# VHH binders against FERM domain-containing protein 4A (FRMD4A): the designs that were tried, part 32

Target 1, 303 residues: FERM domain-containing protein 4A (FRMD4A), of Homo sapiens (Human) (q9p2q2r20to322)
Amino acid sequence: RRCQVHLLDDRKLELLVQPKLLAKELLDLVASHFNLKEKEYFGIAFTDETGHLNWLQLDRRVLEHDFPKKSGPVVLYFCVRFYIESISYLKDNATIELFFLNAKSCIYKELIDVDSEVVFELASYILQEAKGDFSSNEVVRSDLKKLPALPTQALKEHPSLAYCEDRVIEHYKKLNGQTRGQAIVNYMSIVESLPTYGVHYYAVKDKQGIPWWLGLSYKGIFQYDYHDKVKPRKIFQWRQLENLYFREKKFSVEVHDPRRASVTRRTFGHSGIAVHTWYACPALIKSIWAMAISQHQFYLDRK
Below, E stands for the ipSAE of ESMFold2; O stands for the ipSAE of OpenDDE; V2 stands for 0.75 times the mean of E and O plus 0.25 times the DockQ between their complexes.

## First folded at step 15 (VHH; framework vhh_sonelokimab_d1)

Design x2 (from w2 with G53D; at its last look DockQ between E and O 0.67; V2 from the best seeds 0.65)
Fold by OpenDDE, look of step 15:
Structure x2 (fold): chain B 303 residues (1-303), chain A 127 residues (1-127)
Amino acid sequence: as target 1 above (303 residues)
Amino acid sequence: DVQLVESGGGLVQPGGSLRLSCAASGFTFSDYIVGWFRQAPGKEREFIGAISDSGGSTYYAVSEKGRFTISRDNSKNTLYLQMNSLRPEDTAVYYCAKSEYDYIYLIGSRTLYMDVWGQGTLVTVSS
């Protein structure tokens, strides 16, 4: 089957995927295009009909995944799957660069919540990385139009494009003398401080039918108000979790909570364990389940 | 009604072996994770182990690994616990239980949430 893999550097790989090809093999192939050694942070994903990003399971065949029934090649995305607290923990420059590209893409696509002023600052680092030192207002304005530096939402929040550009220029002038590497590091430093960075969000409902966002990250499982992905309402760190469960439309976690009186549920549970349950369609629950397990494993591997 | 009934308990000498059975009824046995617990007098109920719906995966508490074996026969709606090298400290009421979930990922491995419990069967290990 024809597949198109979108890479983080905007290249597209056209592939004829054989029935027996494992997702892991595909990842290896894609990684080779970047001479990537630290593959463990990355994955291949596709967007389903609902717009949800689904990660390929590495132990499964590529073609075993439920791709959207669309005409044409299957569109796949090479992206960071497992985030880390800081790129300073990465060993290879190639990996760092890909994290940078991934972050740029996420911000531009508005997958990460960023205040406009921060966006302008980030845009200045993109310019510094791509073009070097500030040259002129005219050149910068031209370059900004060509670079994925200003998300649409940021532009809409201000009176004019010129205003946005001026703010970027103001930040950009301060970066004079920074190397490409420094610009990347500084960019990522800001991005890594953003509360929505590195979080995989899933739309779920609780038992009462109230909508929530469930966030999976290197920190654990977080529950957010549906209208606020920035401030979690509940935080479940990986070390606090006892077990994960799922069935059909239901995903549950057991958490050690010494403060909560033994929920007298008829279940002889250990004193201090609370169960939290969320609901979604079976496909999404499976996605949550897969990511939760993988993320936890990743957590353990780095501990 | 969902029901689990344990059997096979009794008196056994130290070093002996015993096989417990749990008969399930009132639900599709093959669709659920089931497991074993025990509770000694004056102690909290402790997790022994569990087995996946298909029987392909088994989970054991760290303390019991090697001496106890959990298996199931879905055609008979029966869960088994094979206990070897029994010790006086193994004296307890043994419970079988059913999970409401199809999949479990163990992190702490201390216990499992179960929604249905049997009445238990007493195992006494004594010389």
Scores: ipSAE 0.703, ipTM 0.863, lowest interface PAE 0.4, mean pLDDT 93
Fold by ESMFold2, look of step 15:
Structure x2 (fold): chain B 303 residues (1-303), chain A 127 residues (1-127)
Amino acid sequence: as target 1 above (303 residues)
Amino acid sequence: DVQLVESGGGLVQPGGSLRLSCAASGFTFSDYIVGWFRQAPGKEREFIGAISDSGGSTYYAVSEKGRFTISRDNSKNTLYLQMNSLRPEDTAVYYCAKSEYDYIYLIGSRTLYMDVWGQGTLVTVSS
């Protein structure tokens, strides 16, 4: 079956995937295009028929995943699956550059919530990395048309494209002499400080039908008010969790509470057992389940 | 009327063996994860282990020392606990329980949430 793997450098790989090909083997093939050794941070994702992102399970065959029932090639995405707090912990430049490309994509696609002034500063580092030192306003305006530096939301918040470009130029002029590597480090330092960086968000509801965001990362599981992805309402760090549970449309976490645990059989089911439950369609719950297990395993491996 | 009924408890000497049974009724037993727990007087409930709906996977508490074996027979709607090399500290009321969930992922392996419980069977290990 024909597959298109969208890469982080705007290329795509057109492949004829055989039925026996494992997802790990596909990841290895994609990684070889970048001379990537630190593959543990990356995955291959797809959008299911309900519009939700799913990740290929590395020990399963690629074609055994629940892809949309559409004619045409299977569309896949190579991207960061497991985030870390700083690229300074990465061993190889190839890995760092892929994290940079991934972060640029996330900001351009508006997956990370970021103020316009920060966007303009980030764009200046994109220019420094791609083109070197500032030369002229006209060159910058031309370059910004070709680079994925200014997400639509930032442009809509201001009177004109020219205004936004001028703000970028102001930041860019300060960077003269900065190396490509320094620009990447400075870019990532800002992005890594953003509260929404590194969190996989899922739209869920509680038992009463109230909508929430559920965030998953190597740090744990976070519950956010539906209109505030930045400040969590509840935090469940992995060390605070006892078990995860799922059935059909519900996903639950059990939190340690040894002082409130039932003491006798007549008190079984009494309050003091902290189980928190969220609901979504079965496909989304399966995605949350798979991500939660993967993130916990990453937490254990890194810890 | 969902019911779980434990049997097979009693007095046993140290070093002995005992097999507990849990008879299930009022639900489709083969669809559910089930497990064993125990509670000594004045102490918190201890998770012993659980077994998948098909019996293909077993999960034991991190504190389990390999003396207990969980099994199930879906044709008889029965969960079993084989207890070997019994010690006085194994004296407790033993409970079987049913999960409402299809899938469980153990992080701490110390406790497990269950929605339906049996009434328990007393195991006493003493000379």
Scores: ipSAE 0.575, ipTM 0.802, lowest interface PAE 0.9, mean pLDDT 88
ESMFold2 (binder alone), look of step 15: mean pLDDT 80; pTM 0.825

Design x3 (from w2 with Y101F; at its last look DockQ between E and O 0.73; V2 from the best seeds 0.67)
Fold by ESMFold2, look of step 15:
Structure x3 (fold): chain B 303 residues (1-303), chain A 127 residues (1-127)
Amino acid sequence: as target 1 above (303 residues)
Amino acid sequence: DVQLVESGGGLVQPGGSLRLSCAASGFTFSDYIVGWFRQAPGKEREFIGAISGSGGSTYYAVSEKGRFTISRDNSKNTLYLQMNSLRPEDTAVYYCAKSEFDYIYLIGSRTLYMDVWGQGTLVTVSS
């Protein structure tokens, strides 16, 4: 079957995938394109029939995943799956560059909400990295059309495209002499400070039907008010979890609750354990389940 | 009307064997994780083991591995616990239980959350 793997440098890898090819083998092939050694941070993703992002399971065959049923090639994406606190922990420049490309893509595609004034500063580092020092307003305006620098939401929040471009130019002029590497570091430093960076968000509901966000990351499982992806309402760190549970439309975590003084119902048992449950369609719950297990394994591997 | 009814408890000599059964009704048995727990006098309820809906995965408490075997027969809606080489320390009330879930991922493994419990069956290991 024909597959297109969208790469982080805007290129596509066209493949005829045989039925026996494992997802791990596909990841290895894509990683070799970048001479990438630190493959553990990356995965291959696709958008399912319901519009949600899913990740290939490395021990499964590529063609055994539930891709959308439409004609044409299967569309796949090579992306960061496992985030870290800072690119300073990464060993290889190839890895750092891919994290930078991934962050640019996430912000341009509006997967991370960013204040437009922060977007303008980030765009200046994109220009410094790609083009070097400021030369003229006209060159910058041309370059911004070609670079993944200004997401649509940021443009809509202001009087004109020209206004946004002028704000970027103000930042860019200050960067004269900054090296490509310094621009990448400065870009990533800002992005890594964003509360929404590195979190995989899922739209869920509680038993009462109230909508929430669940955020999954190397830090744990966080619950957010539906209107506020920034400040979590509940935090379940990996070290506090006893077990995870899943069935159909339900995902649950079992945690230590030191304030639970009594045992209820018919139980004769272990005090201090509480269960929290969320609901979504089965496809999304399966995605949450897979991500939760993989993020916990990543957490263990870093210890 | 979900019910779990244990049977097969009784008096057994040290070194002996017993097979406990748990008859399930009121739900689609094959869809759910079921398991065995026990509670000795004066002690907290202790996880013994659990088995997936299909029977393809089993989970045991560390110290019980090798003496106790969990199985299920989905055609008869029955969960089993085969207990061999019994010791006086195995004297307890044994409970079967049903989870509302069909997949678990164990992090701490001290216990499992279960939503329906049986009445219990007493096992006494004594000379």
Scores: ipSAE 0.555, ipTM 0.776, lowest interface PAE 0.8, mean pLDDT 88
Fold by OpenDDE, look of step 15:
Structure x3 (fold): chain B 303 residues (1-303), chain A 127 residues (1-127)
Amino acid sequence: as target 1 above (303 residues)
Amino acid sequence: DVQLVESGGGLVQPGGSLRLSCAASGFTFSDYIVGWFRQAPGKEREFIGAISGSGGSTYYAVSEKGRFTISRDNSKNTLYLQMNSLRPEDTAVYYCAKSEFDYIYLIGSRTLYMDVWGQGTLVTVSS
């Protein structure tokens, strides 16, 4: 089957995927295009009909995944799957570059919540990385139009494009003398401080039918208000979790909470253990399940 | 009504073996994870192990790995616990339990959330 893999550097790989090809093999192939050694942070994903990003399971065949029924090639995305607290922990420059590209893409696509002023600052680092030192207002304005530096939402929040550009220029002038590498590091430093960075969000409901966001990250499992992805309502760190469960439309976590008095649950449970359950369609629950397990494993591997 | 009934408990000498059974009724047995727990006098209930609906996956507490074996026969709606090399400290009431879930990922392996419990069967290991 024809597949198109979108890479983080905006290249597209056209592939004829054989029935027996494993997702891991595909990842290896894609990684080779970047001379990537630290492949463990990355994955291949596709968008389903609902717009949800689904990660390929590495131990499965590529064609075993439920791709949307669309005419044409299957569109796949090479992206960071497992985030880390800081790129300073990465060992390879190629990996750092890809994290930068991934972050840039996520911000531009508004997958990460960022205040407008921060967006302008980040845009200045993109300019510094791509073009070097400030040259002129006219050149910067031209370059900003060509670079994925200003998300649409940020532009809409201000009175004019010119205003946004001026703010970017103001930040950009301060970056004189920074090397490309410094610009990348500084960019990522800001991005890594953003509360939504590195979080995989899933739309779920609780038992009462109230909608929530479930966030999976290197930190654990977080529950957010549906209207606020920034401040979690509940935090379940990986070290607090006892077990994960799922069946059909429900995903549950068992958490050890020493502060919670033994709610006399009908179930002879250990004192201090609470169970939290969320609901979604079976496909999404499976996605949550797979990601939760993989994130936990990632957590263990780094511990 | 969902029911679990344990059997096979009794008195056994140290070093001996015992096989417990749990008869399930009132639900599709093969669709659910089932497991074994035990509670000694004056102690908290502890997880022994569990088995997936299909029987393809087994989960054990770290402390019990090797001596105890969990199996199931879905055609008979029965869960089994084979206990070998029994010790006096294994003396407890042994409980069969059902999970509301069909998939489990163990992280702490200290306990499992179960929604239905049997009445238990007493196992006494004594010389």
Scores: ipSAE 0.748, ipTM 0.878, lowest interface PAE 0.4, mean pLDDT 93
ESMFold2 (binder alone), look of step 15: mean pLDDT 80; pTM 0.826

Design x4 (from w2 with L112M; at its last look DockQ between E and O 0.66; V2 from the best seeds 0.63)
Fold by ESMFold2, look of step 15:
Structure x4 (fold): chain B 303 residues (1-303), chain A 127 residues (1-127)
Amino acid sequence: as target 1 above (303 residues)
Amino acid sequence: DVQLVESGGGLVQPGGSLRLSCAASGFTFSDYIVGWFRQAPGKEREFIGAISGSGGSTYYAVSEKGRFTISRDNSKNTLYLQMNSLRPEDTAVYYCAKSEYDYIYLIGSRTMYMDVWGQGTLVTVSS
């Protein structure tokens, strides 16, 4: 079957995928285009029929995943699946550059919450990395139109595009002499400090139907108010968890709580229970389940 | 009415073997994780192990030392616990229990949440 893999540098690979091809083998093929050795941070994703992002399971065949039933090629995305605190943990420059490309994409697509003043500074590093030192206002304005530097929301918060461009130029002029590598490190240092960086968010509901965000990362499983992805309402670090559970439309975590009594003999579960449950459509719950297991395994691998 | 009924308990000598059964009714048995717990006098309930709905995966408590084997027969709606090399410290009431979930991922392996419990069957190991 025909597949189109969208890469982090905006290239697309068109492939004819054999029925027996494993997702791991596809990842290896895509990674070879970047001379990438540290493949453990990356995955291949697709958008399911409900509009949610799903990750290929590396031990399964590519064509056994539940792709949308549309004519044309299967659309796949190569991107960071497993985030870390800092790119300083990465061994290879190829990996660092892919994290940088991934971060730029996340900010441009507004997947990471970032103040517009921070966006202007980040855009200056994008310019320094892509174009070198500042030369003129006119060149910068042209370059900013071509680069994924200014997300739409940041532009809407200010009186004009020219205002935003002038703010970027103010930052950019200060960077004279900075190397590509320094610009990437400075960019990533800012992005890595953002509270929403590195978190996979899922829109869920509690039993009463109240909406929440559930955030999954190497740190654990965090619950956020639907209006506040920054400050978690509840934090479940991996070391605090006993078990994860899944059935149909529900996902649950069991928290280790030595103060609580054992589980009840029947469904009279309020006494001594430290289980938290969230609900979503079955496809999304399966995505949460798969990501939670993967993130915990990644957490264990780093110990 | 969801119901779990244990049987097969009794008095055994140290070093002996015993096979417990748990008859399930009132639900689609093959859809759910089921498992075994025990409670010695004066102690909290202790997780022994569990088995997936299909029977394809078994999960044993970290403290389990390999003397016990969990199995199920979905055609008979029955969960089993085979206990070998029994010791006096295995004396307890043994409980069958049902999860409300299809799938579990064990992080700590200390215990497991269950929503329905049997009444228990007493196993006494004494010389």
Scores: ipSAE 0.538, ipTM 0.770, lowest interface PAE 1.0, mean pLDDT 88
Fold by OpenDDE, look of step 15:
Structure x4 (fold): chain B 303 residues (1-303), chain A 127 residues (1-127)
Amino acid sequence: as target 1 above (303 residues)
Amino acid sequence: DVQLVESGGGLVQPGGSLRLSCAASGFTFSDYIVGWFRQAPGKEREFIGAISGSGGSTYYAVSEKGRFTISRDNSKNTLYLQMNSLRPEDTAVYYCAKSEYDYIYLIGSRTMYMDVWGQGTLVTVSS
């Protein structure tokens, strides 16, 4: 089957995927295009009909995944799957570059919540990385139009494009003398401080039918208000979790609750354990399940 | 009504072996994870292990790995616990339990949420 893999550097790989090809093999192939050694942070994903990003399971065949029924090639995305607290822990420059590209893409696509002023600052680092030192207002304005530096939402929040550009220029002028590498590091430093960075969000409901966001990250499992992805309502760190469960439309976590909240349910369980449950369609629950397990494993591997 | 009934408990000498059985009824046995727990006098109930609906996956508490074996016969709706090299500290009421979930990922391996419990069977290890 024809597949198109979108890479983080905007290249597209056209592939004819054989029935027996494993997702891991595909990842290896894609990684080779970047001379990537630290593959463990990355994955291949596709968007389903609902717009949800689904990660390929590495131990499964590529074609075993439920791709959207669309005409044409299957569109796949090479992205960071497992985030890290700081790129300073990465060993290879190639990996750092890809994290930067991934972050840049996420910001531009508004997958990460960012205040406008921060966006302008980030945009200045993109300019510094791509073009070097500030040259002129006219050149910068031209370059900003060509670079994925200003998300649409940020532009809409201000009175004019010119205003946004001026703010970017103001930040950009301060970056004179920074090397490309410094610009990348500084960019990532800001991005890594953002509360939504590195979080995989899933739309779920509780038992009462109230909508929530469930966030999976290197930190654990977080529950957010549906209208606020920034401040979690509940935090379940990986070290606090006893078990994960799922069945059909139901995903549950068993956590050690220091507040001894007695699980009202007749479960003769250990004192201090609570169960939290969320609901979604079976496909999404499976996605949550797979990601939760993978994230936990990632957590263990780094511990 | 969902029911679990343990059997096979009794008195055994140290170093001996015992096989417990749990008869399940009132639900599709093969669709659910089932497991074993025990509770010694004055102690908290502890997880021993569990087995997936198909029997393809088994889960054990770290402390019990090697001496205890969990198995199931779906044709008989029966869960088994084979206990070898029994010790006095293994003296407890042993419980069979059912999970409401199809899939479990054990992190702490100290406990498992179960929605239905048997009445238990007493195992006494004594010389």
Scores: ipSAE 0.710, ipTM 0.863, lowest interface PAE 0.4, mean pLDDT 93
ESMFold2 (binder alone), look of step 15: mean pLDDT 81; pTM 0.833

Design x5 (from w2 with M114L; at its last look DockQ between E and O 0.80; V2 from the best seeds 0.55)
Fold by ESMFold2, look of step 15:
Structure x5 (fold): chain B 303 residues (1-303), chain A 127 residues (1-127)
Amino acid sequence: as target 1 above (303 residues)
Amino acid sequence: DVQLVESGGGLVQPGGSLRLSCAASGFTFSDYIVGWFRQAPGKEREFIGAISGSGGSTYYAVSEKGRFTISRDNSKNTLYLQMNSLRPEDTAVYYCAKSEYDYIYLIGSRTLYLDVWGQGTLVTVSS
């Protein structure tokens, strides 16, 4: 089957995938195009027929995944699956470059919640990295049209494109002499401080049908009010969890809660154990399940 | 009604083997995780292990060092526990139990969230 893997440097890898090809082998092939050694942070994703993002399971065959019924090649994305606190923990420049490209993509696609004033500063680092020092306003305006620097929502919040460009230019002029590497570090330092960076969000409901966001990351499992992806209502760190469970449309975590006084037959006498449950369609619950397991295994590997 | 009935307990010499069975009724057996627990006199109930609804995944408590094997036969609605190299500290009442879930992922692994358990079968390991 024909597959098109969208890479982080705007290239597309066209290939004919044989039925026996494992997802791990596809990841290795894509990683070779970047001379990437630290493959453990990355994955290959696709959008299913319900519109939800799914990740290829590395120990499964590529063609055993539930791809959309759609004409043309299967569309796949190479991107960061497992985030870390800072790129300073990464060993290789190739890895750092890919994290930078991934972050730029997330900001441009508005997947990360960020104020427009911060967007303008980030755009200045994009310019410094791509083009070097500021030369003229006219060149910058031209470059900003060609680079994925200004997401649409940030532009809509202000009176004009020119206003936004002028804000970017103000930041950019201050960067004279900054190396490409320093620009990447400064960009990533800002993005890594954003509350929504590195979190995989899932739209879920409780038993009463009230909507919530469930966020999964190396930090644990977080529950957010539907209107507030920034400040979690509940935090379940990996060290607090006993077990995860799922069945069809529900996903549950079993957690330490020392404030719970009662013991039930279901907990076999361990005081302070609580279960929290969320609901979504079966496909999304399976995606949450797979992500939760993989994030916990990543947490263990780093510990 | 959901029912789990253990059998196969009894007196066994140290180093011996015993196979426990758990007959399930009143629910679609293949849809649920089932597992084994035990309770020695004066001690809390202890998780031994569990098996997925399909039987494809087994999960064992860290304290079980490969002497016990969990299996299921969905055509007979039966859960099994094969116990080998039995020791006096294995003396306990053994319970089978069912969860309300298909799948479990063990993180802390000291207990399980379960909704139904059986009445137990006594295993005594003594010289």
Scores: ipSAE 0.406, ipTM 0.720, lowest interface PAE 1.6, mean pLDDT 87
Fold by OpenDDE, look of step 15:
Structure x5 (fold): chain B 303 residues (1-303), chain A 127 residues (1-127)
Amino acid sequence: as target 1 above (303 residues)
Amino acid sequence: DVQLVESGGGLVQPGGSLRLSCAASGFTFSDYIVGWFRQAPGKEREFIGAISGSGGSTYYAVSEKGRFTISRDNSKNTLYLQMNSLRPEDTAVYYCAKSEYDYIYLIGSRTLYLDVWGQGTLVTVSS
């Protein structure tokens, strides 16, 4: 089957995927295009009909995944799957570059919540990375139009494009003398401080039918108000979790909470275990399950 | 009514083997995680292991790994516990239990969300 893999550097790989090809093999192939050694942070994903990003399971065949029924090639995305607290822990420059590209893309696509002023600052680093030192207002304005530096939402929040550009220029002038590498590091430093960075969000409901966001990250499982992805309402760190469960439309976690009385429900174990349950369609629950397990494994591997 | 009934317990010599069975009824057996527990006199009930609905995944307590094997026959609605190299400290009442869920990922292996228990079967390991 024809597949198109979108890479983080905006290249597209056209592939004819054989029935027996494993997702891991595909990842290896894609990674080779970047001379990527630290593959463990990355994955291949596709968007389903609901717009949800689904990660390929590495131990499964690529074509075993439920791709949207669309005409044409299957569109796949090479992205960071497992985030890290700081790129300073990465070993290779190639990996750092990809994290930067991934972050840049996420910001531009508004997958990460960012205040406008921060966006302008980030945009200045994009300019510094791509073009070097400030040259002129006219050149910067021209370059900003060509670079994925200003998300649409940020533009809409201000009176004019010119205003936004001026703010970017103001930040950009301060960056004189920074190397490309410094610009990348500084960019990532800001991005890594953003509360929504590195979080995989899933729309779920509780038992009462109230909608929530469930966030999975290297930190654990977080529950957010549906209108606020920034401040979690509940935090479940990986070290606090005892077990994960799922069935059909239901995903549950057991959490060690010494402050809570024993869950009235028939749980066997130590006193102080709380159970939290969320609901969604079976496909999404499965996705949550897969990601939760993978994230936990990632956590263990780095512990 | 959902029921679990353990059998196969008895007296066995140290170093011996024993196979326990748990007969399930009143629910679709293959849809649920089931597991084994034991409780020695004066001790807390402890987790031995569990198996997914399909039987494709097994989970064991660290202390029992390699000596005990859990399996299931969904066509017979039966859960099994094969115990080898039995020791006096294995003397306990052994229980089977059912989970509300069909998939489990054990992190701490201290708790299991269970909704039904069997009555237990006594295993005595003694010379």
Scores: ipSAE 0.518, ipTM 0.779, lowest interface PAE 0.5, mean pLDDT 92
ESMFold2 (binder alone), look of step 15: mean pLDDT 80; pTM 0.820

